# Designs tried in a protein design chat: VHH binders against Putative potassium channel regulatory protein sup-10 (sup-10). Part 32

Target 1, 283 residues: Putative potassium channel regulatory protein sup-10 (sup-10), of Caenorhabditis elegans (q17374)
Amino acid sequence: WNSKRSFFIPDFLGSGDGTPKSKTESVIEERMEYGRMILLVCNKTCAKHRSDIPLWLKEFNQKKGYQEPETITYYYHTYRQAVSFIDTNETDVFPNLIYFIGVKRVVFNGDVNIREDVNDWIASLDQLILLEPRVYEDLNVILSDTSNCSSKYLLLADRPKCPQPSWSIVARIAQDHGIQPVKIGHPLDGLTHVLLYKRMPYLSEASCHLSVLLYENSYSDFGDDINPLVVSDWITTLLPLEEGSCPALFETYWHPIVDELTELQQIFYSAELEISERNKRPA
Key: E = the ipSAE of ESMFold2; O = the ipSAE of OpenDDE; V2 = 0.75 times the mean of E and O plus 0.25 times the DockQ between their complexes.

## First folded at step 22 (VHH; framework vhh_sonelokimab_d1)

Design C2 (from B1 with S109E; at its last look DockQ between E and O 0.01; V2 from the best seeds 0.00; counts 0 for: pae E 2.3 > 2, placed apart)
Fold by ESMFold2, look of step 22:
Structure C2 (fold): chain B 283 residues (1-283), chain A 125 residues (1-125)
Amino acid sequence: as target 1 above (283 residues)
Amino acid sequence: DVQLVESGGGLVQPGGSLRLSCAASGFTFSDYIVGWFRQAPGKEREFIGAISEDSGYIYYAISERGRFTISRDNSKNTLYLQMNSLRPEDTAVYYCAAGSPRYGWRYDEEAYDYWGQGTLVTVSS
């Protein structure tokens, strides 16, 4: 698969202090680079749960029609000693379930023995809300909406030559951080493409993917390296710790969104595009 | 005999709320992506939003961000549209539709096999 490994390691994984990683820590780290998982944690053998939970999860994934990496994967851990990925203040009852995505973990707060409780919990974690702009004016609305310091968007698109199978996981991570994912069509309508890059001229037109964070009338291009841990790292690095009255952004990572194009400018750039595309056409 | 029936339309004052329902029959509702469209007088039909078979994905047109909420109840074969903070610009006939636009785009009307007759929403003082 095309993603490179991240240097970033979530705080809940035991690393960097010289102690060996447990098997479970290695599994969590590996799966968070590309997808998501549910961990069954037992302080005993939990034979029934170890049989039931993976079956319920398999049926959930099948009902949704999910494929890797969007499937919620399964692993189990026998709790015998303190580990970094379990906070005993959060998990004082075993057996229990923990959901992992990006740098986030969510402890189940229901009855592990009841299939309906488990399935409802998984369903609540699984909901993804997307915006699907159709025309340039749809995009123009979100670009104008970012002057509000509370509004954050992540624009995502693939191109057929460079598939990005983790886009839905990245969208879920963005949503978890209060960022609205926006799924952009591929290929972009020619005029929409030109006008988008005129409003955001620091975007690379040669990139296989569009992965652009929008906040406070500014944008930051994530580029082609869009694995879940890298995205989590960039989100925590780029955005202020506290939402507020438009705190200053580091100009190293952020570029201003150019003001809305006038109709004359749109006509001019449309004509420029037509000339350029005619010169590129094969014989 | 496939049927989609919208209800809940009517006259509402600006700033008000309205909840539309779409009752489905004659097909396996839970196998379909369902969505809402609207058409103001003299304008083209426009996409509002859609919701996947089991509500895992919810899609919205960009202009309805935050004001409208789509949900479904597969046990009642019903699609819902909760509309808040209504404006005179929301005056339109609202249609529900069912189809399989899993590939392509949810705003593509050609991807929807079945359509309701519509319910009129009027927002005015």
Scores: ipSAE 0.444, ipTM 0.786, lowest interface PAE 2.3, mean pLDDT 82
Fold by OpenDDE, look of step 22:
Structure C2 (fold): chain B 283 residues (1-283), chain A 125 residues (1-125)
Amino acid sequence: as target 1 above (283 residues)
Amino acid sequence: DVQLVESGGGLVQPGGSLRLSCAASGFTFSDYIVGWFRQAPGKEREFIGAISEDSGYIYYAISERGRFTISRDNSKNTLYLQMNSLRPEDTAVYYCAAGSPRYGWRYDEEAYDYWGQGTLVTVSS
């Protein structure tokens, strides 16, 4: 996998034409690389909102137990001049809130004065539906379901020995694109381990990170150098825009998922794994 | 009927400490933000502090930070105000208030739906 892809900068952050970026634009750019942010935009001092919004956000983060980089961060912008991330055609109401995650920008459409409205909005943006296969059967169903071109999955892992702190953000990005995020827990049981690497033989067992897109009975390994922006770009590049189409996939990016393991294969490979693991343990 | 009843007020010497209590009844106390206000003679009512439903966040007036401590016990439906290093300027009627968490800006009286009758605190030598 060629990790040298140019960083995709969203259109709302400017075209890189050399125009000086505002401080806020720079902050957005910096934070969107690995995190997510709510921006309060005011055309006045907005003392009330500058007090309330960060408080509500803090409470939300605390309630969720978020830590960096998963924490939804806060920033404030005084709108006095045109900026790239504010479309006056989209919103002319101030104060307002804007949520940033990956390349996604979401403008708040509720009442910024009402805690419940803001909290509900944040909660909706924060919602993450994960599959967490723990056994062979669960993972097998996921892999087999990819034969349906409408089914898309992103396998992610957060290993204790190799943490992926932004996995949840990546998962949310995937979800936003109609891709079901799947969190693989480690260590895997023997049979589940066998399944993972035998059905996807080009995955390296030695790799620390797991980021694998599943689509059309194929898989694409994103490798170790992924961030939310890169994932967004890859999703957009690798997957068709139209739902229901089963286009031919480029062999350079996709590998076929191997067929389901027979019972005999399961037994054989599990035994092999066990022997291998025993041999690795110092006497 | 919703009731907020303040207690603990009285006469105290400058530099002294006092702890006020507010007993709530007639509503689900744990669902409300509760706070303290005070009104000195001839002055407007002023915000002291407020505490969120689960005590996760506490608002303080800038002028009172460090001297006053707000806490609550939801199991007892009680709000507390610990006042230290009291000054003559702290002489006022102290009010307990409760407000829905739906609204922000807890510094304003309008953010609170229920009020106590107040308890008098007099700081004098």
Scores: ipSAE 0.047, ipTM 0.514, lowest interface PAE 2.3, mean pLDDT 87
ESMFold2 (binder alone), look of step 22: mean pLDDT 82; pTM 0.844

Design C3 (from C1 with S109E; at its last look DockQ between E and O 0.01; V2 from the best seeds 0.00; counts 0 for: pae O 9.0 > 2, placed apart)
Fold by OpenDDE, look of step 22:
Structure C3 (fold): chain B 283 residues (1-283), chain A 125 residues (1-125)
Amino acid sequence: as target 1 above (283 residues)
Amino acid sequence: DVQLVESGGGLVQPGGSLRLSCAASGFTFSDYIVGWFRQAPGKEREFIGAISEDSGYIYYTISEKGRFTISRDNSKNTLYLQMNSLRPEDTAVYYCAAGSPRYGWRYDEEAYDYWGQGTLVTVSS
């Protein structure tokens, strides 16, 4: 289940009545699978905006050093008829901008004529608060904090030998759901490595990627395939709607986090790891 | 010399379909937004639709009600207009136009720098 690719359609896409999707809707669906998009929507001539907005976005991406799939992409839509992704109750002002990430849609509420406003808006959406545990104690605190069912974490790793280009998108999705993204650096020191896999014994040490949801003293492994839409669905499926409710978790998807390692265990497992690593080195 | 040459026009019965083509030459076709206009006898020229350089976006007039489809093939320097469910009111000279992407007002004739001579479409029983 965790490694299965699925295509999810957000509620704001599709007519549900069998009407053909607009080209724009199709583009949104396509780009939402792995990326982010800002859509300029105009109901009249928007010469200036069609020029300015993509330029500003380009500059933003460049400034941030974004590459695919992290790059915020641009698209343009002429609003002449009702479409699923435009709610007139939310906005009746055109031109306007809409940001898409995962299954989330955000309508711009600023002045589309002001570069600073648009940039600030994009920046706010782009903001990602990451925890980066560096040592055993940091990670241990995170794992132990999950005993509080109000605390939710998503462990992610992006390492050169096994890059995960979409990790930042997934992290942002998590953040939007009140989940603290945690970036795990590699290589891990011995003790941190021991901690990670001894307290979460069902994690495969051979796995290329790390994507683990921590909640209610339990963890769920996403596997190697991190698709933003899948992650969105995963989060909404696995986590309760109400924060702090501490519901019973489905054992099929969740494993308990093992208790904190004793000092003796730390020493023992660290030594074991060291021996193992030495044996792997060619004489 | 820049040329836009429309073809595919002719006589068609109501409810019929036509596919117009516009062959472009003399300029870098893929750098331009291209579109279709039409002018009925005694009426002003009206916008039908336009398509961006890479087909990333398409403008349509609201009046076409999905009957018309615009597409382009940059490898062939050709713009297409698929017209379905044609009506007598669709009788007009159809023009191909090309304009710089710098102009955002695609509904206005001023947004287009080059024009074809037009092809006549007659919808009649």
Scores: ipSAE 0.016, ipTM 0.307, lowest interface PAE 9.0, mean pLDDT 87
Fold by ESMFold2, look of step 22:
Order: sequence, then C-alpha cells, then structure tokens
Structure C3 (fold): chain B 283 residues (1-283), chain A 125 residues (1-125)
Amino acid sequence: as target 1 above (283 residues)
Amino acid sequence: DVQLVESGGGLVQPGGSLRLSCAASGFTFSDYIVGWFRQAPGKEREFIGAISEDSGYIYYTISEKGRFTISRDNSKNTLYLQMNSLRPEDTAVYYCAAGSPRYGWRYDEEAYDYWGQGTLVTVSS
C-alpha cells in the first residue's frame, strides 16, 4: 500500500460544492503536505498580534532547534466571511489561533494576549513521546503487544542514505491517533533484521525506510513514498473507527505478525543472514 | 561543581506508587537531556526513560509501558519519575543522569556525562 503523493483533502478544507478555494485554504493544504502551522485569525486589524505571534513562534522553533519541516509555521487570515476551516461554534472570539497538523485542527482556548498561555498551548501540541528499543527482546515485546486491540505502534527507521525529513511530523500524527511511535536504530543488527523480516515477511527488504503500523497482531507497511498527509490518509483508511472491541481488519491491507522465533530459528536465520551479507560486501 | 541528587526512594508495598526527584546543580539544567536508569542487584544498569531540554521529546523503553512517567521542571532544576503499580521486580537503585547526546541513543550510558549517586527503591513481598 503506497500512493504517489495523491491524497484526499481534509474535512475542514473541503468545499466540494465547486466554490473557489480561498488563499488560506491553499496555504493550509500546501503546508500539511510536509509540516504543520499555526493560523492567526482576526476579524479586525490586530497589528500587535500579527507582530507578536510570529515572533513567539520563531523563538519557540529556535529554542527547540527545529528546522523545516519540523518548525511550526505561521500564517494570517482576516475573517470576513464563512470559510471551511473556521467553525464559529468553536471560534467565537477573535483574534484566535488554530493549529494544523496532518488532518487535525486544534483551536486555542486560552488568552491570546498572554504569551505564557500561547507558549504553554504550543508546547502541549509539540510534545512527542517515543519508544527507543535497545535490545532484540524490547522489539520482540512490541511486536507481540498488539493482541489486546488497544495497543498500536508505528515503527520508524531511516537508513542514512535515505533520510525521511518529516519523520517527527509523521510520529506526531501517529501519536495524535493513539499510535505509539517507535524509533529503530540503523544499521540493523543481525538479530533485529531477522526479527523484523521473519516475523513480518511481507515487508520489503529493499525499502530505504521502515514505516510499519502494528495493530491486532497484524502489520501494514507504509512503504517508501510517504509524507504527513499520506500517513494521515493511511491511518484513517487502515484503522477501524470503533473502539473497545477487536474488529476484523481489512485483509488486503493487513498481514499477520508471525509468532515469536524459537531459539533454533534465531540461530538458523542469523547464520543465513550472515552468509547473505558476506555475498553483498564490496571487493 | 556539577551535582545530581536523587531523592524519594524507600520501601513501598506491591501495587503502590512512588515519586522520585533528581535535583540538579552546577550546570545549566535546561541545556541537557536528562534521564532515569536503574540497577537491580546483580544486574546491569538499564534505561527507563529520558526527556529533552524543553520536554518536547520524551523517550521510554517498552518494559515499563504505562507505569512510569518522566517529567522535568526547569524552573526548579528538577527531574521527576512517577512510578505506579510497583512490583517486586522494580526493586533497584535508581539513578538520574544528564548529557547532551546529539548522536547515538538515549539508552546509551556513554551519552550521559553526569550521574547521581542513586536512590534505593524496595518493593516488599
């Protein structure tokens, strides 16, 4: 399951009745393809906020050491008429702030005049919790931990030759859907390689990235051609909406995770991999 | 004079909770990644979790999934570990550590330049 950067338009950007897309809708769509943004919405001139908010965001990004696409970008919108990305039942006070990442929208519910209220809100949106498995058994536990239908994991690994610059945005999108991101080190050691490809035999060993969703003792490979909107689309397509039960997964997208390897299998497949890797070494 | 001082250890019953603190001094706490490790008797020291300078990134190992929560308060130069649902297997000396691991992994002890002396947590049978 891969796509060529083609993706659906998020619900809050849809105007499917043929009306012209606003400038702001175009900017939101463009930036969600690679990163994230905060939109300042004003119904009048808000010169102080238009000066302060982008400065506060710049300082936030600098303190974090973020570079594109991880930076939280800024845009300004003058609210003059109804638009798809503003719900007046949620946003009844102006000026206000709206955060966008993937298909998610979050409206600020604090005092936009108070820097600490805005900073705390941004910090809460930015927090990322990662698992970093150290040893084979850590990863083996993760692969086995989805049987209860409440645990979901997204495995992420990059080869140095094939960087995935939006990985942290992808991880945040997964986290927002209740999926625990897991960062796996490269190069893979022999046992980790055996574990991944023998327990998940439909993964492509030729892929530059490892981007694999785990749920309900099953996995789905995101492949090499992903970005934040593609990941958001995959997640909404692949995961059932219903919570609390173990609903059947669509077999065309999901493959079962093979049972844990026996000690003999680990020895055998590790030897097999060692032989294969020696045949690939340069002269 | 760099110091990391753990506190809050002690004896607790199985199923209980405990909050450890690590007070830092002698360096700019907010410039460092800080983390928790533990060492049970006769075992190697193991990684629990780490938290970035600004709390934007929080790292864990899987073994304590959902039971332990790491946090920091840079205004108090303090790192915290909240431990819930404690088990006898959690009996260990708990260490805090600080470093600037720009490369490598948070679970690598060599990434941490400063270590506390440890605080003993005992979960009674």
Scores: ipSAE 0.457, ipTM 0.786, lowest interface PAE 2.2, mean pLDDT 82
ESMFold2 (binder alone), look of step 22: mean pLDDT 82; pTM 0.843

Design C4 (from B1 with S100Y; at its last look DockQ between E and O 0.01; V2 from the best seeds 0.00; counts 0 for: pae O 15.8 > 2, placed apart)
Fold by ESMFold2, look of step 22:
Structure C4 (fold): chain B 283 residues (1-283), chain A 125 residues (1-125)
Amino acid sequence: as target 1 above (283 residues)
Amino acid sequence: DVQLVESGGGLVQPGGSLRLSCAASGFTFSDYIVGWFRQAPGKEREFIGAISEDSGYIYYAISERGRFTISRDNSKNTLYLQMNSLRPEDTAVYYCAAGYPRYGWRYDSEAYDYWGQGTLVTVSS
């Protein structure tokens, strides 16, 4: 049980075949493929909230300087009948707000009429804490730090040549699951490159992006073109439900992280990489 | 005139705590990423962490993870560094810095346009 969350959130798209059942479900599914959303839910007209909430959200996004898909988008739903994305045990007062990211939803617990309450709630959900390794040893420590089964990391990279505009959404999803996002800078220096690909040999060196989940001295490569919905499903599927246990991992998706490189191995592989890079240089 | 002024440094025993402050003036504080660095004698400046209001991001150095907490109060134009479980190797001059968003690596001093004068933290028995 995750005591750090306000509520457990049921699967809002859990129809069994994954097809949307309504216009609002279609909008939620579409937006969760790249970004995040706040849904205003009313059982009556709620004209004032329909005017105020999108304005407050627009101003929040502008203050943060967010661009799509990092912006928190807005949608309105009139609640008239049971729908999969509203659980009346969690949303028992209307109008209300629901925040969606990945497969997660969070129901607002404050006063929808008070801008400061809404803004503070959004701000608390919005915070992203990143680690940014500076040198080989920083990353080496991270790769070695998962043996206690409570430490989980998601290595992420984004760069202009290969934009991954949803990377910060994916990072937030990871953070929500107790996974520490780690931002990897590109271009990699030679020793850091060696570290990544020799300790994790199943990673593709051809990929522009890096999206790798670390847990229990093992890694799982999410690959290129990470969809936030897909990442949410992978995290839920790949990780044990109970924190602190060290259960056997599904070997189909998990590979062991190779032991720390010896000094001699570092020298050898760095030289190997340097030779390989010289062979790629034009005449 | 842009000004960043650190305060809160001093002598503290190992295992102790300090809260550093950095008061900013002369620019729109809420538009800048702001961060903490430190410099021990004979060493390069070392990145501790940074925080940006414009993106909601908080960055930490790997070596400082868990002991230090960065926060900001834009109503007071102030950046904070809460340091816990201090060790003798934390002895250094601590600097705050401010830079435009979207600069390259946050640990790179070149990403920051404005710097404070520093405040000395000494951790010893």
Scores: ipSAE 0.228, ipTM 0.659, lowest interface PAE 4.8, mean pLDDT 81
Fold by OpenDDE, look of step 22:
Structure C4 (fold): chain B 283 residues (1-283), chain A 125 residues (1-125)
Amino acid sequence: as target 1 above (283 residues)
Amino acid sequence: DVQLVESGGGLVQPGGSLRLSCAASGFTFSDYIVGWFRQAPGKEREFIGAISEDSGYIYYAISERGRFTISRDNSKNTLYLQMNSLRPEDTAVYYCAAGYPRYGWRYDSEAYDYWGQGTLVTVSS
């Protein structure tokens, strides 16, 4: 499909007028591409916070077992001059924390001196409600639920042979947009495999990555380009702003989800798959 | 009264070495993190390095790694800075500082409670 593949840069980064970006702005931009970051902003030295915040964050990451790019990274900025990522209308309190993920910016509204407050804030931002269908029935329910235009899903896969390091970031971005992230485990059992590709026939079985948006009994395949910024842009572009409006979808980007498989179809296609797999095994 | 007194400064040629000492009194030296800063004329004070109470941790500024060595002798209440391969850019007043082991980023001067008067190091041919 011919979806927008260009990188999206949030409006809060850069002046758009060609003025040189600050080092911090550049760092934010770079890290937002595939990761997430907490920025400590101070108008003074902030010796205490520069010590405490990265430590707390490190502990958080360790506790969660995060690895790059899932790790919430840390950076420090001395606010001596106006920068694009700080809106003085939103906050004039320093020191403060700002969380960056995708195109989202969240300013901390708690007490930066209280470990519990900061931890709770990070935890809230880090929260991910993930569905993990393992069997035919579970996945079938998800696909069928898309008949309700209020239900939105994003199917993601993380395979050892085809890793998607930023899948969790994308999942969080989806969640922020009211889209339920769904993690598909591999290998799939035969029947679940059949379900996935028979109900969504335009998905390539040969593809390593799975990134599929489900909406209004239709699906859109994002392909292998699972950049958090791009995904955010796609979500914004492809989905209506108003919930429940059930607008007509562009055929260029959306394919209909095929109806539920009959029992006979399930048996037939499962058998076909089994034969195919046997033929692939070396004698 | 708390005192930190730096010594060992002076004139040295480029490529030379110098060892600074800081004698502490008026407080329990072994309970404090101690470090070195320097300030060149017209420049801001910059961190050189710091050493923990038991010498278990040593912090260096990235720019000074490999050339400067910090050590301490708690039995003598003395902090040392060994400077090798000195350059004209190293010309500055060097300050000794002590901070209680509490919160604080040790790269920042605000993390230190006590300061010496400084000793001048001049690197010139």
Scores: ipSAE 0.000, ipTM 0.236, lowest interface PAE 15.8, mean pLDDT 85
ESMFold2 (binder alone), look of step 22: mean pLDDT 83; pTM 0.850

Design C5 (from C1 with S30D; at its last fold request DockQ between E and O 0.84; V2 from the best seeds 0.72)
Fold by OpenDDE, fold request of step 24:
Structure C5 (fold): chain B 283 residues (1-283), chain A 125 residues (1-125)
Amino acid sequence: as target 1 above (283 residues)
Amino acid sequence: DVQLVESGGGLVQPGGSLRLSCAASGFTFDDYIVGWFRQAPGKEREFIGAISEDSGYIYYTISEKGRFTISRDNSKNTLYLQMNSLRPEDTAVYYCAAGSPRYGWRYDSEAYDYWGQGTLVTVSS
């Protein structure tokens, strides 16, 4: 999966037809790999907007307490020629704002002169809805819910020993694609972890990061080296474009979720876990 | 004095909808995460969902996915719970809670410092 990173370029960042990329396109590409940005697009000097917008954004970030990679970054583009990231059918009024995250772009439809409108727009894009399962039963329901092909989840681990700074960006990317982000972390009990891995046996327990896409009673592990752009590309590649379709999944990318554990299995694995934990305790 | 007062509870038919409100007073509402819990007869209190101080984060459980929506209006010091497609198993006393924004997981009742008296929701044909 990691070897394919070089092949995933967002459609709006160039067709790969060999046309030279604009400086702005390069900047977008660079920043979208790990973060997100708002681009001010002007067809004139827009001196006021060039002053106000970055200030408003700075204030927004500060209020949210954002640090990299969560910080919404700013860039300015003078629109003089056609570029891939500007669709004139979508917007022809300038100045305007474009939000970039992963492989997605969102054009602002409000008044760029009104701080409140801009802030509300940013806030709407920034809002994140998370599931926080506490016990295995919660996770079990999530895993079982994937039998419905309309139900998509992205499991993200919050492990103290393995920080994933970009998890919130990845979560937002998932959300934007109609995937419910699920934050898994402590205090999940050991049994919950064991049971999770029993239902998804090909997940690496040794992996520092957990990023797992759930779809059609199957799961895909994105591995440890995940950046937002790559995740976005994976989502776009692995999932159907049309909602409600239940296509056959490629076995190379997807593993079946194991059926719900029986009570006996739960007891057995619980006992096994307990023994293992005891053996790890220094005498 | 800190007060959380739930309202909007009552009797509703299965499949019906209900909107609960929680009015907060006596503290800086917009500095707190606020959330909803419920307790059915003979059961433990369970987490429904929570919303961060600036509504940037919304937390909920899988059990309520798609049926319940949490929102807040800081200008009114009010928390809301929109409940749709109600079921008999949703019958419970619903509680509003407020707590520190960065303490632990939102499903943990210990993360909340203030609690309302609760409002009864009965789903029955």
Scores: ipSAE 0.849, ipTM 0.929, lowest interface PAE 0.3, mean pLDDT 89
Fold by ESMFold2, look of step 22:
Structure C5 (fold): chain B 283 residues (1-283), chain A 125 residues (1-125)
Amino acid sequence: as target 1 above (283 residues)
Amino acid sequence: DVQLVESGGGLVQPGGSLRLSCAASGFTFDDYIVGWFRQAPGKEREFIGAISEDSGYIYYTISEKGRFTISRDNSKNTLYLQMNSLRPEDTAVYYCAAGSPRYGWRYDSEAYDYWGQGTLVTVSS
């Protein structure tokens, strides 16, 4: 099954006693459904930081050419009492900055007064490393490289016909979990198309989007639409908690990746695809 | 007046490392995506990797992931390629290239406006 429903609320927003969420908790929850943010936390008036930080973020986003949801957004919180999204063992010095993406939070460990320290920290969090398979063999290697328990890939399509505005946020979330994001171009050439759907036959060829987790010679299809919190929940649900563990994967969630195609199979299925596409010609 | 000049090539033993540099001039380096390609004798030119204007996005082919690291320093108008664990099959002429921000794929050599003359890397015992 390809459920996108989430059973997971980020640890930093949980409530076990039934009290209403604070305004800041609601803002964090809303923004993590599509994007990312930096929270300025103060325990007193910090007028200079409240003026400077959003300006520095605006300039950072402009330099990158980012648009929503890839922009790093800004919010301000006055710390008066214990809250779930602030761990006082990490953030007992104020003012401070906290970065949020998916279910992850990162506390700034530099000087909030120094623009270059803040900018360097943001830049280090922003970097995204992508694989771009060019040809059949590149993708074939990726599909075959998951037989050990340490290699994890997330295949993602980003194309204009089927825009997914949060794709880069999802890629960053995957990267943060040690999963290598792989950017797939559509339309695929004929042989690469055959490879994808013959080695992973439970994928729908009708889907406009591609979001597929690869692990342990198996794949799990996240479905046609991507929500950063849903992806975070699926990653934590589907993968083992500890590195080096290789538990048997549940067949309910995972399908085996089919063995590499032989040369004869490649020729046969490519011809079959060409014939099928000719038969779809309009009258 | 646009110029891209590769340096740091040479002879190295198998298992060794080299750091290639590409010095840019005659254009606003910060506005360009820059990348590395290579061409072995008798082979097609192949993509190694590329890095966005501000290093926010880094792109690699799968075969070079882990051994090669691309970086840039915009204050010095320089692109770098750190190559580790070199093998004889890495022997090639290495080219740097620069393209304006455009739609398309980073491995597509036609997307790059400017090219260097290349630097030879030879890996042999």
Scores: ipSAE 0.540, ipTM 0.821, lowest interface PAE 1.9, mean pLDDT 82
ESMFold2 (binder alone), look of step 22: mean pLDDT 76; pTM 0.804
OpenDDE, look of step 22: ipSAE 0.653; ipTM 0.839
ESMFold2, look of step 23: ipSAE 0.446; ipTM 0.785
ESMFold2 (binder alone), look of step 23: mean pLDDT 80; pTM 0.825
OpenDDE, look of step 23: ipSAE 0.624; ipTM 0.815
ESMFold2, fold request of step 24: ipSAE 0.409, 0.422, 0.500; ipTM 0.761, 0.775, 0.805
ESMFold2 (binder alone), fold request of step 24: mean pLDDT 80, 80, 80; pTM 0.823, 0.826, 0.826
OpenDDE, fold request of step 24: ipSAE 0.847, 0.814; ipTM 0.926, 0.908

